# Ledger of designs, part 18: VHH binders against Uncharacterized HTH-type transcriptional regulator MJ0568

Target 1, 125 residues: Uncharacterized HTH-type transcriptional regulator MJ0568, of Methanocaldococcus jannaschii (q57988)
Amino acid sequence: MSQSIEDYLERIYLFIKENNRPIKTTELAKLLNIKPSAVTNMAKKLHRLGYVNYEPYIGITLTEKGIEEAKKILDKHKTIKIFLVEFLGLDEKTASEEACKLEHALSDEILERLKIFMEKFKDKV
Below, E stands for the ipSAE of ESMFold2; O stands for the ipSAE of OpenDDE; V2 stands for 0.75 times the mean of E and O plus 0.25 times the DockQ between their complexes.

## First folded at step 14 (VHH; framework vhh_7yz9_2)

Design w2 (from t3 with I103D E105P; at its last look DockQ between E and O 0.30; V2 from the best seeds 0.00; counts 0 for: pae E 17.9 > 2)
Fold by OpenDDE, look of step 14:
Structure w2 (fold): chain B 125 residues (1-125), chain A 121 residues (1-121)
Amino acid sequence: as target 1 above (125 residues)
Amino acid sequence: QWQLVESGGGLVQAGGSLRLSCTASGRTFSEYAMGWYRQTAGNEREWVAFISSGGYTTYADSVKGRFTISRDNAKNTVYLQMNSLKPEDTAVYYCARVGSDFDYPEWGQYWGQGTPVTVSS
């Protein structure tokens, strides 16, 4: 999955989680700092891929598949961020920024192993 | 192959309540967002309520606080609870699978037959 797709799903998820409603294409465009037309195109693509439901004039929502994917990305971000802060001593801001990059590259298997590592050594740092 | 069957319409007095149901065929109901729309003669069909596969809902301003959309995935059914009905709510109400097409005029293939709602003053 492309980084762009994951970013969209993550952002959509966070918005819906906070606002409990579909996100408008214009709203998402603002959040992502891109043109509304680009968002519309991506929304259509994501819909075809089964990650979102796109309804013109209503907005974008996540399918169960999309929610699952978004949660995975967010879990990666959270885990990576904690690792960077607690184990590597990065500040929160830098850790968050770096986690946003790394979350797209980290496999599920490595994520789980990282979690295990963190659990084993949490008292050592 | 998808079919939508609506029910629950009828005549009701202003201030009354009505509950519409829409049952979908198929095994993938839970994967799709569903919506309710309404249409009066000579006017364009307007959306009323939307519910995502995940249960997130949104409503037209004209029905906010009065209508509630919900779904039962086990029954492949979406509901529209309409409270505090007004004469202006009189219309044929349609159920639709949302996101089936990006061209609004082409959505008709995923519409139900409609159920009439008449609210008398």
Scores: ipSAE 0.000, ipTM 0.213, lowest interface PAE 10.2, mean pLDDT 87
Fold by ESMFold2, look of step 14:
Formats: C-alpha cells, structure tokens, sequence
Structure w2 (fold): chain B 125 residues (1-125), chain A 121 residues (1-121)
C-alpha cells in the first residue's frame, strides 16, 4: 500500500509523543511495514521540505512545521474515524482503514462541517 | 565552518563520575542538535546521547539513567555528565553536530578529536 508524506508525519508524531525520543529509521520501517531504505529516502525528502530533523543512526524528529502538519492530519483521522464508528456503525479496524483513505481527500471546510454535524446530532444517530 | 573540541576525559574508578565538555567554534550553535558518541578499539563509533536545539534529550539504552546530556548555548558548549561509570564505558568519546544537513555532501563531518575515558575496576 502507498505511504504518503502525511502518514509518515502522523506516525512519527505519535511515536515521539509516546516514547519521548527520536524514532529510528528501522523502527519507523517496522511500524509502516516497509523497507528501511524506503524510510531513509522519505526522511531525506521530509527534511528537504522542512518537516523533520533527520540524522542517520540517531533517528527522526519533527520540526515545528512537521508537528503542525501532523496535528492537522491526526485531527482529520480522528474525526472521520469517530464518525464512521459512532454514526455509521463500523468496527474500529474498518473505520481506521477507511479514515486513512478519506483523510487525504477531505477539505478543511468539509471537516469542520462534519464536526458541527457530529456535535449537534451525536445522541440522535 | 565548525570545529569541536572535547575535554574532561580521564581515568576514574568504577562507580565514579566524569563530566565531558565539547566547545564549538562558530555561529548558530543554538540552532543545531548535538550528540555524543564513543568508540572502543576495533569497533565502529556508537551513539550515546542526543540533545535537540530545543533541549529534547534521548539516550542509548546502555547509558540511560546514568548519563545526562545538556547544553549551554551562551558558551557554545554541550556536556555529558557520566555517573555510575562501568568498565564497559571505557572508550574515546566524541561530540558531533547532529542536525538537518542531510543534503549537504559531507553531513556528519563535524566531529571533535575525542577525549579518552578509562574506567578501572
């Protein structure tokens, strides 16, 4: 399956929040179920784009820009997943898989409208 | 651009402590992450500790709880406080600039000369 920049930033963010240290390329490769060389290539790209600090043998951390982008994607993922589980009755696994697909396509406008709908109707659906 | 000079090594008995210093020449020290590495005879350098520009720290499992990395941006200096030293900590210790220069052709070249640490039993 295709991994996007957004998926990388989200996983890096979550790892660092939980473990309070840089994530090694081998660790990220295992979390994403891909080869370490693919992670190294993406880490170099993310560095050029200003999203990460990356040093071989130390690992990867996020810049301020990377953290802001990761938080935005996490908010989309969480919102969509909650909608799918609580309003549409999907199981957690299916909802997570579908949220990963949808979060890259949803505009910020639609996301905010979805949040408003969910808050207004959370006990009616 | 940068030169790094380590100091503070020496001979210490097991259970003892040492504080290593690494002074950087150059501007913008506060913008870069720094690290400590060590090397025993016949082996590759191994990472020991990392400190980000913002003060986030992390450590190799073998030293966690015993070593503390810190920095003083006003003095262009990074420190490694080594407590509860073991004979296994015997090595030459190097500091390095660790940062976001991945597309720089010789990234990772900013190493000091090293400071030897010997921990006797």
Amino acid sequence: as target 1 above (125 residues)
Amino acid sequence: QWQLVESGGGLVQAGGSLRLSCTASGRTFSEYAMGWYRQTAGNEREWVAFISSGGYTTYADSVKGRFTISRDNAKNTVYLQMNSLKPEDTAVYYCARVGSDFDYPEWGQYWGQGTPVTVSS
Scores: ipSAE 0.000, ipTM 0.127, lowest interface PAE 17.9, mean pLDDT 80
ESMFold2 (binder alone), look of step 14: mean pLDDT 81; pTM 0.824

Design w3 (from t3 with S100T I103G; at its last look DockQ between E and O 0.01; V2 from the best seeds 0.00; counts 0 for: pae E 12.2 > 2, unsure alone 63.4 < 65, placed apart)
Fold by OpenDDE, look of step 14:
Structure w3 (fold): chain B 125 residues (1-125), chain A 121 residues (1-121)
Amino acid sequence: as target 1 above (125 residues)
Amino acid sequence: QWQLVESGGGLVQAGGSLRLSCTASGRTFSEYAMGWYRQTAGNEREWVAFISSGGYTTYADSVKGRFTISRDNAKNTVYLQMNSLKPEDTAVYYCARVGTDFGYEEWGQYWGQGTPVTVSS
């Protein structure tokens, strides 16, 4: 999955979780700092791929498939962030920024091994 | 939401063997690393063994060479084969999804009820 798709799903998920409503294309555009037209095109694509429901004038919601994928991405982000903060001593902001970069590149297996590592040594840091 | 159920504990003589099982109710079992912990009364819970989805395993020094962790994703089950058991292995053994202690928002702590293991001299 492309980084762009993952970013969209993650952002959509967070928005919906916080606001309990569909996200408008204009709102998503603002959050992602991109043009609304680009969001519309991506929304259509994501809809076609089965990750979101897109309805003009209503907005974007996540399908079960979309939610599952978004949660996976968020798990990566959170895990990496926690590692950076608790194990490497980074501040929350920097850790979050770095996690946003690394979450798209880290394989599932490496993520699991990272979790294992963290679990093994959590009491020693 | 996951439910973990351990089984296989019991009384065994030193030098004996036990095989613990942990079955998860979750549909995404194959996507998560699993582990075994143990705890004695008055002490902190300690990790015993972990296994990734890819089959990577790691063991506490105290059990290396004696315990083997494995998994069957088709059965949503993780196992702990315990050989050459010692009295100091006596504890309640718990199964868990790795990373549960890091406060993941939607997952919480996925722990089983535990299965007691008693190794007599």
Scores: ipSAE 0.684, ipTM 0.891, lowest interface PAE 0.5, mean pLDDT 92
Fold by ESMFold2, look of step 14:
Structure w3 (fold): chain B 125 residues (1-125), chain A 121 residues (1-121)
Amino acid sequence: as target 1 above (125 residues)
Amino acid sequence: QWQLVESGGGLVQAGGSLRLSCTASGRTFSEYAMGWYRQTAGNEREWVAFISSGGYTTYADSVKGRFTISRDNAKNTVYLQMNSLKPEDTAVYYCARVGTDFGYEEWGQYWGQGTPVTVSS
């Protein structure tokens, strides 16, 4: 899955969870700091891939497949952020920014091993 | 599972108003987004209005400012208040359960039988 697809799914998921409504393409464009036309093109692509439901005037919601993928990305973000703060001593803002960069690179296996490491050594740092 | 029954259609003069109702028989009505669609003879159904479980609404451009969708969760009912009606609004109007606010279901997954609206003049 490409990094841009993962970024879209994560942002859509968080918006809907917080606002309890579909996200409009203009709102998503502002959140991602990109052109509305790029959002429209990606929304059509995500729809074809089975990740979103898209209606031009209602906006964008996630399918079950889209929600599952968004939750995986958020779990990676949380895990990496906790590691950077608790084990490496970064402040939360810096850790969140770095987690956003790293979350797209880590495989599920490495993420799980990282969780095991953090649990085993959580009181040593 | 769910049964949707539309009512309130009929004949009305251009410029007039009409209020459609849609009553659902399913449990957990308050958790679902609902919509109104319409269909003219020989054409595909056209989306008209959407209301989320939390009351957020949006409309097709052709009806924006003239139609208002609302819901009464205590009565398991969705309404479409149609004002300033035009002959172009003549259609069979369908209520639909769209899905939860996360969109777990496809748009327009469950339909009613429709209520005809004719706008003359």
Scores: ipSAE 0.000, ipTM 0.227, lowest interface PAE 12.2, mean pLDDT 82
ESMFold2 (binder alone), look of step 14: mean pLDDT 79; pTM 0.804

Design w4 (from t3 with I103S E105K; at its last look DockQ between E and O 0.01; V2 from the best seeds 0.00; counts 0 for: pae E 15.5 > 2, placed apart)
Fold by ESMFold2, look of step 14:
Structure w4 (fold): chain B 125 residues (1-125), chain A 121 residues (1-121)
Amino acid sequence: as target 1 above (125 residues)
Amino acid sequence: QWQLVESGGGLVQAGGSLRLSCTASGRTFSEYAMGWYRQTAGNEREWVAFISSGGYTTYADSVKGRFTISRDNAKNTVYLQMNSLKPEDTAVYYCARVGSDFSYKEWGQYWGQGTPVTVSS
């Protein structure tokens, strides 16, 4: 599966939230199942774009901009996954896979309308 | 639908060891991250250890150097090797499926029934 800036930011965010520390490039490489050199290159790019603080010996943390972007993607993933499982009856694995495909394409407007729909009909499922 | 069954708990003296196991009955076990958590009466579940689908591990500070999480995808099993046990490790230990993309389902995780561990002084 092709790595994207959004995938990196989401996974960095989740790691730091769960572990309360910076993520090392070797740790991120294992989580993404890719080579450490690919992670190092992306970390430098994310740093130049203003999404991460990158310290080679300390690891990677998110800037305010990075956190905001990661939260948006996580919210999209969570919303889509819940819809697919609870409203469409998909199993968790399939829902997660489809959510990953959809989360990077979903506009903010459609996400908002989906949430409103789900809130309105959650007790009718 | 997944089921998780923990085993290997029991009573052990401080300084002793236990190996917990967690067997999953679901398909595609190798695609999912797994974790161990523990809970004492009246408290929230506390994260203990995590292993990604790719084999990356991380630990809570309180157990680093004493506990080791591992997985055997051929047996659909996650292990927690618990060495140098302390009375403070007394808890019910749960395994959980975390997710193939390291995201959590807000409305619930798959949990086992738990296996009690008692460490006497």
Scores: ipSAE 0.000, ipTM 0.131, lowest interface PAE 15.5, mean pLDDT 80
Fold by OpenDDE, look of step 14:
Structure w4 (fold): chain B 125 residues (1-125), chain A 121 residues (1-121)
Amino acid sequence: as target 1 above (125 residues)
Amino acid sequence: QWQLVESGGGLVQAGGSLRLSCTASGRTFSEYAMGWYRQTAGNEREWVAFISSGGYTTYADSVKGRFTISRDNAKNTVYLQMNSLKPEDTAVYYCARVGSDFSYKEWGQYWGQGTPVTVSS
């Protein structure tokens, strides 16, 4: 899965969780700092891929598949962030920025091993 | 919501063996690292062994070479083969999912009821 797709799903998920409504293409465009037309194109793509439901004038919602994927991405982000903050001593902002980069590159297996590492040493930091 | 059920504990003589099992109710068992912990009365719970989704294993120094953690994803089960047991291995053994979604502090919240292991000298 492309980084772009993951970013979209993550952002959509967070928005819906916070606002309990579909996200408009214009709203998503602002959040991602991209053109609304680009969002529309991606929304259509994500819809075809089964990650979102896109209806013009209604907005974008996540399918179960989309929610599952978004949660996985967010879990990676948060896990990495926590590692950076608690184990490496980074500030929250910097940790979040780095986590945002690393979440797309980290494999599931490495994530699990990282969690194992963190669990082993959580009391030593 | 995950539920974990441990089994296989009991009384065994020093030098003996036990095999613990832990069955998870979660549908995404194969996606999570699993582990075994143990706890004695009055002491903190300590990790014993972990196994990743991909089969990576790690052990506490006190059990290395004697214990083996494994998993069967088709059965949603994680195992702990304990060989060459010692009296100091006596404890309640708990199974847990390593990590949790979205919160480091919630790690270990998925515990079973525990299974007691008693090793007599």
Scores: ipSAE 0.558, ipTM 0.838, lowest interface PAE 0.7, mean pLDDT 91
ESMFold2 (binder alone), look of step 14: mean pLDDT 80; pTM 0.821

Design w5 (from t3 with S100P I103D; at its last look DockQ between E and O 0.63; V2 from the best seeds 0.00; counts 0 for: pae E 2.3 > 2, unsure alone 62.9 < 65)
Fold by OpenDDE, look of step 14:
Structure w5 (fold): chain B 125 residues (1-125), chain A 121 residues (1-121)
Amino acid sequence: as target 1 above (125 residues)
Amino acid sequence: QWQLVESGGGLVQAGGSLRLSCTASGRTFSEYAMGWYRQTAGNEREWVAFISSGGYTTYADSVKGRFTISRDNAKNTVYLQMNSLKPEDTAVYYCARVGPDFDYEEWGQYWGQGTPVTVSS
């Protein structure tokens, strides 16, 4: 899965969780700091791929498949961020920014081992 | 929403063996590292062993060479084979999903109710 797709799904998930409604393409564009036309194109793509439901004038919602993928990405982000903050002493903002980069590159196995490492040593930091 | 159920505990003589099992209710079992902890009354819970979905394992020094953690993703189950048991292994053993809880901004693990293990001298 491309980084772009993952970013979209993550952002959509967070928005819907917070607002309990579909996200408009213009709203998503603003959140991602991209053009609305680009969002529309991606929304259509994500719809075709089965990750979202996109309806003009209604907005974008996540399918079960989309929710599952979004949660996976968010889990990576959260884990990495916690590691950076609690183990490496980064501030929340910097940690979040770095996590946003690393979440797309880190393999699932490495993530699990990182979690194990964190669990083993969390009381030592 | 995850539920973990431990089993296999009991009374055993020193030098004996037990095999603990933990079954998870979540369908995403294969995506998570699992582990075993143990706790005695009045003491903090200590980790015993962890296993990743890829089969990476790690053990506390006190159980290395004696305990083996394994998993069956098809059965959503993690196991702890305990050999050469010692009285100091006596504790309530808990199964856990390793890692922060996605639904909360805190360190969190899903725990079972535990299974008691008593090793007599």
Scores: ipSAE 0.689, ipTM 0.887, lowest interface PAE 0.6, mean pLDDT 92
Fold by ESMFold2, look of step 14:
Structure w5 (fold): chain B 125 residues (1-125), chain A 121 residues (1-121)
Amino acid sequence: as target 1 above (125 residues)
Amino acid sequence: QWQLVESGGGLVQAGGSLRLSCTASGRTFSEYAMGWYRQTAGNEREWVAFISSGGYTTYADSVKGRFTISRDNAKNTVYLQMNSLKPEDTAVYYCARVGPDFDYEEWGQYWGQGTPVTVSS
């Protein structure tokens, strides 16, 4: 199965934040449940796009650009999840799964307007 | 790491005007919605005005037509132009990034000390 660039950046960011070290391609492959060769190919692509530093045997880290992009994806995920739970009444697990689907479709402007809506109406739900 | 500094408050007579400023230290200020809030003693902060990254604005009914929110992304600054001020506008004014609180070191809402505004009759 094919994983989006966004899924890779999010997982790399979370791993490095938790473990304070580069993630190896084999580790990322296990986390994503895909073949190591697919991770290696994506790591090369992410490197070309300027999102990661990739060194065989050392692993993968994020560039400044990669960190900013990963944070943006996490911000989208959490914002959508909170909306689904608090405004639409979904349970946490379902909301997280649906947020993963929706985060790839929202533009930055619409996400920021969703934040404004949530802030205006948070006491009315 | 992101900090907000409000300024421009003071004492003004009813019917007067003030312009508040809020400067952010964050690198990506232009990507985020910003807001002004105000608080009187013993009460919850209330939102006053919001502006999205793309310039969409909305206002609380109590200030609509009198206050204008704007932003200058080159200066990482958001403004609140307050005209036709009334004594009930007396409060401490705060700016903030809009969004739910995150347990992220840099991206949750942060509250500074605010800038006090007193409108006398």
Scores: ipSAE 0.395, ipTM 0.790, lowest interface PAE 2.3, mean pLDDT 86
ESMFold2 (binder alone), look of step 14: mean pLDDT 78; pTM 0.802

Design w6 (from t3 with F102W I103E W107F; at its last look DockQ between E and O 0.02; V2 from the best seeds 0.00; counts 0 for: pae E 21.6 > 2, placed apart)
Fold by ESMFold2, look of step 14:
Structure w6 (fold): chain B 125 residues (1-125), chain A 121 residues (1-121)
Amino acid sequence: as target 1 above (125 residues)
Amino acid sequence: QWQLVESGGGLVQAGGSLRLSCTASGRTFSEYAMGWYRQTAGNEREWVAFISSGGYTTYADSVKGRFTISRDNAKNTVYLQMNSLKPEDTAVYYCARVGSDWEYEEFGQYWGQGTPVTVSS
């Protein structure tokens, strides 16, 4: 399965929020079901892009830029899932799967328009 | 501004077919997306089918391949052709104006009164 930068940032953010410590490359590889060498290569790329701090023996943390990006991705996922369940009537599992696909394509502008639409109609469905 | 009137409901045996109609009174019918919903006693309305102003259609998984939504803009009418009906399709069926391009309106504010459909074994 291809992993996007967005998937890595989301998983790193959630792990650190829950565990209050850096995530090791072996731990992230296990969560993503990929080889540790792929995680190491992506961690170096994310570091070059300014999203993470990476230390081989300590693990991975997010920079402020990385945290901001991860929060945007999580907000997109949550918004899309709520729309699919509450407005379109999908079951939770299907909605979560579709939200994962859509979150990477949805622009910030469209996300905000969707939120405005949902807010206007939240009591009418 | 709009009134929606459904018709065509009734009692039908499992495996049978029924065609629902929804006629809109109001301007600019062709600019709006339309939908069909259904409701059983004690439950919230659930979406069945959607048709865009341009004719693009989509369906709930429970009815895909059995139901067809269509529209006739000259008659201000949306149809729901229901084939291979099952007892679990028993419900009151409502049509709704869903929305238009680039126009912000209250979702689901224009509902019909509903037309009951009963599917017996």
Scores: ipSAE 0.000, ipTM 0.073, lowest interface PAE 21.6, mean pLDDT 81
Fold by OpenDDE, look of step 14:
Structure w6 (fold): chain B 125 residues (1-125), chain A 121 residues (1-121)
Amino acid sequence: as target 1 above (125 residues)
Amino acid sequence: QWQLVESGGGLVQAGGSLRLSCTASGRTFSEYAMGWYRQTAGNEREWVAFISSGGYTTYADSVKGRFTISRDNAKNTVYLQMNSLKPEDTAVYYCARVGSDWEYEEFGQYWGQGTPVTVSS
């Protein structure tokens, strides 16, 4: 899965969780700092891929498949961020920014081993 | 939505063996690292063994060489083979999805109800 797709799903998920409604393409564009036309194109793509439901004038919602993927990405982000903050002493903002980069590059196995490491040593930090 | 059910606990003499099992609900078992913890009354829960989906294992020093963690993804089950048991191994043993405390808040923490292990001298 591309980084762009993952970013979209993550942002959509967070918005819907907070607002309990579909997200408009213009709203998503603002959140992602991109053009609305680009969002529309991606929304259509994500719809075809089965991650979202996109209806003009209604907005974008996540399918079950989309929710599952979004949660995985968020889990990666949070895990990495917590590691950077609690284990490496980074500030929240920097940790979040780095996590946003690493969440797309880190393999699942390494993530699991990271979680194991954190669990083993969480009481030591 | 995940549920973990431990089994296999019981009473055993020192030097004996037990095999614990933990079965998880859901269809994403193979995507997560699993582990075993144990806890005695009045004490904090301590980790015993972890296994990644890729088969990486790690053990607490107190159980190295005696315990073996394994998994069967087809059965959504993680096992703990406990050999050469000692009285100090007496505890309630819990199965968990590793890193549950670090996961996104809506996931929550996933623990089983525990299975008691008593090792008599």
Scores: ipSAE 0.594, ipTM 0.849, lowest interface PAE 0.7, mean pLDDT 91
ESMFold2 (binder alone), look of step 14: mean pLDDT 80; pTM 0.813

## First folded at step 15 (VHH; framework vhh_7yz9_2)

Design k1 (at its last look DockQ between E and O 0.72; V2 from the best seeds 0.00; counts 0 for: pae E 2.3 > 2, unsure alone 62.8 < 65, SAP .686 > .668)
Fold by OpenDDE, look of step 15:
Structure k1 (fold): chain B 125 residues (1-125), chain A 120 residues (1-120)
Amino acid sequence: as target 1 above (125 residues)
Amino acid sequence: QWQLVESGGGLVQAGGSLRLSCTASGRTFSDYAMGWYRQTAGNEREWVAFISSGGYTTYADSVKGRFTISRDNAKNTVYLQMNSLKPEDTAVYYCARVGDFIPDEWGQYWGQGTPVTVSS
C-alpha cells in the first residue's frame, strides 16, 4: 500500500474518532495540506478500493476495512515511536517524526518482531 | 475484548512433558505475535517464549532446547510444548497477545493461566 493511501486513512480515522462525523474533502485537504481536488480524487480511489465511503457533499467515512488498515498504521507508528523513545532515547517530537516515516516502510513481520523485542527487554531499559 | 484461555497444565514428574494450549476468541489472531509467560508466587512474571505471525520464535535462555512454541492460526491457538521439564519450571503459565497498541496506550492481553507443577 502506498504511503499516500496510508496517510489518508490514518488522518481520516483520527478525525472521525475526534469529531464523530464524516470528514469533508475540504477539511481533509487542509489537514494534509493538499488541494481539495486531489483529496476528491483520492477519496474516489479509496472508495473503489473499499477503504472508505465517499459521498459528495457529505464527506468521507471509513469502512471496516479502512478502520482496520488505519489502526494498523497507527499501531506501527505507536510501536516505532515507543521504541525510539524508550529504547533509543529520542525525544518525543523527533521520535514521532521518525515514526511517521518508518511506519510506511516497516513490514508487518518486522513490526511484530520489534514488538517481541520490546517486550523481551522493556524492563531492561 | 480478546479472551485467552490457557489449558494443558498439571502435575508432571521431572523429565516429563506437557503441552499447553491457548485459544483466543478474537478473529484477528493471525495478525498478532503471541507468547507464553510464567509466574510463581511472590515473583514477577517472566517471558518464556514468543512467536510472530510469520513463525519467528524466541525463547528465554532457561527453556531453550526444551520448550517449543507454535501456533495454529486456523484454530486461533498458540501452543507450548514443554519437554524435559524441571522442578524450576513449576509456575502458572500465561498466554499473551504481544504488542497491542492503541495510540498513547501500551496494551497486552492475558489469559487466566494454567498451573504447571513439576515434581522431583
Scores: ipSAE 0.673, ipTM 0.888, lowest interface PAE 0.5, mean pLDDT 91
Fold by ESMFold2, look of step 15:
Structure k1 (fold): chain B 125 residues (1-125), chain A 120 residues (1-120)
Amino acid sequence: as target 1 above (125 residues)
Amino acid sequence: QWQLVESGGGLVQAGGSLRLSCTASGRTFSDYAMGWYRQTAGNEREWVAFISSGGYTTYADSVKGRFTISRDNAKNTVYLQMNSLKPEDTAVYYCARVGDFIPDEWGQYWGQGTPVTVSS
């Protein structure tokens, strides 16, 4: 999955979780600081990929596949951030910025090994 | 959503062997790292062995060379082969997914465990 798709799914998930309604394309465009036409094009792509339901005028929701992918992306971000803060001593804001960069580069296998490492050594920090 | 059932525990003489199994219902766990843990009364659970989805394994020092973790993703099952058992291995054994950090599902999911007693 591409970085831009991951960013869209994450933002849609968080919005719907907080607001309990579909996100409108104009709302998503504002959150991502991009043109509404770019959001419309990506929404159609995400629909073709099976990640979202998209209806003009109603907005965007996630499919079950989309929800699962969004949760995976959020888990990766939070796991990396906790590692950077608790094991490497970074401040919260720096760790969040670095986690955003690292989450797009880490494979699922390396994330799993990171989680295993954190479990093995959480009481030694 | 994620239900784990451990089995295969029992009473065994020191030096003996047991094979524990852990099966999950719900989504397959082929995409997740899994672990075995153990706990004695009044103590915290301690990790015993981990296995990644890709087959990477690691073990606590106290069991290294005696225990082997493996997985059969087609059966949604993780195993712990315990050889050369010692009385110190007496505990309730649990399997768990290595913890996920997501907004609504923090922490690990635990089953009831399977008791293992190693008599001296």
Scores: ipSAE 0.391, ipTM 0.772, lowest interface PAE 2.3, mean pLDDT 86
ESMFold2 (binder alone), look of step 15: mean pLDDT 78; pTM 0.796

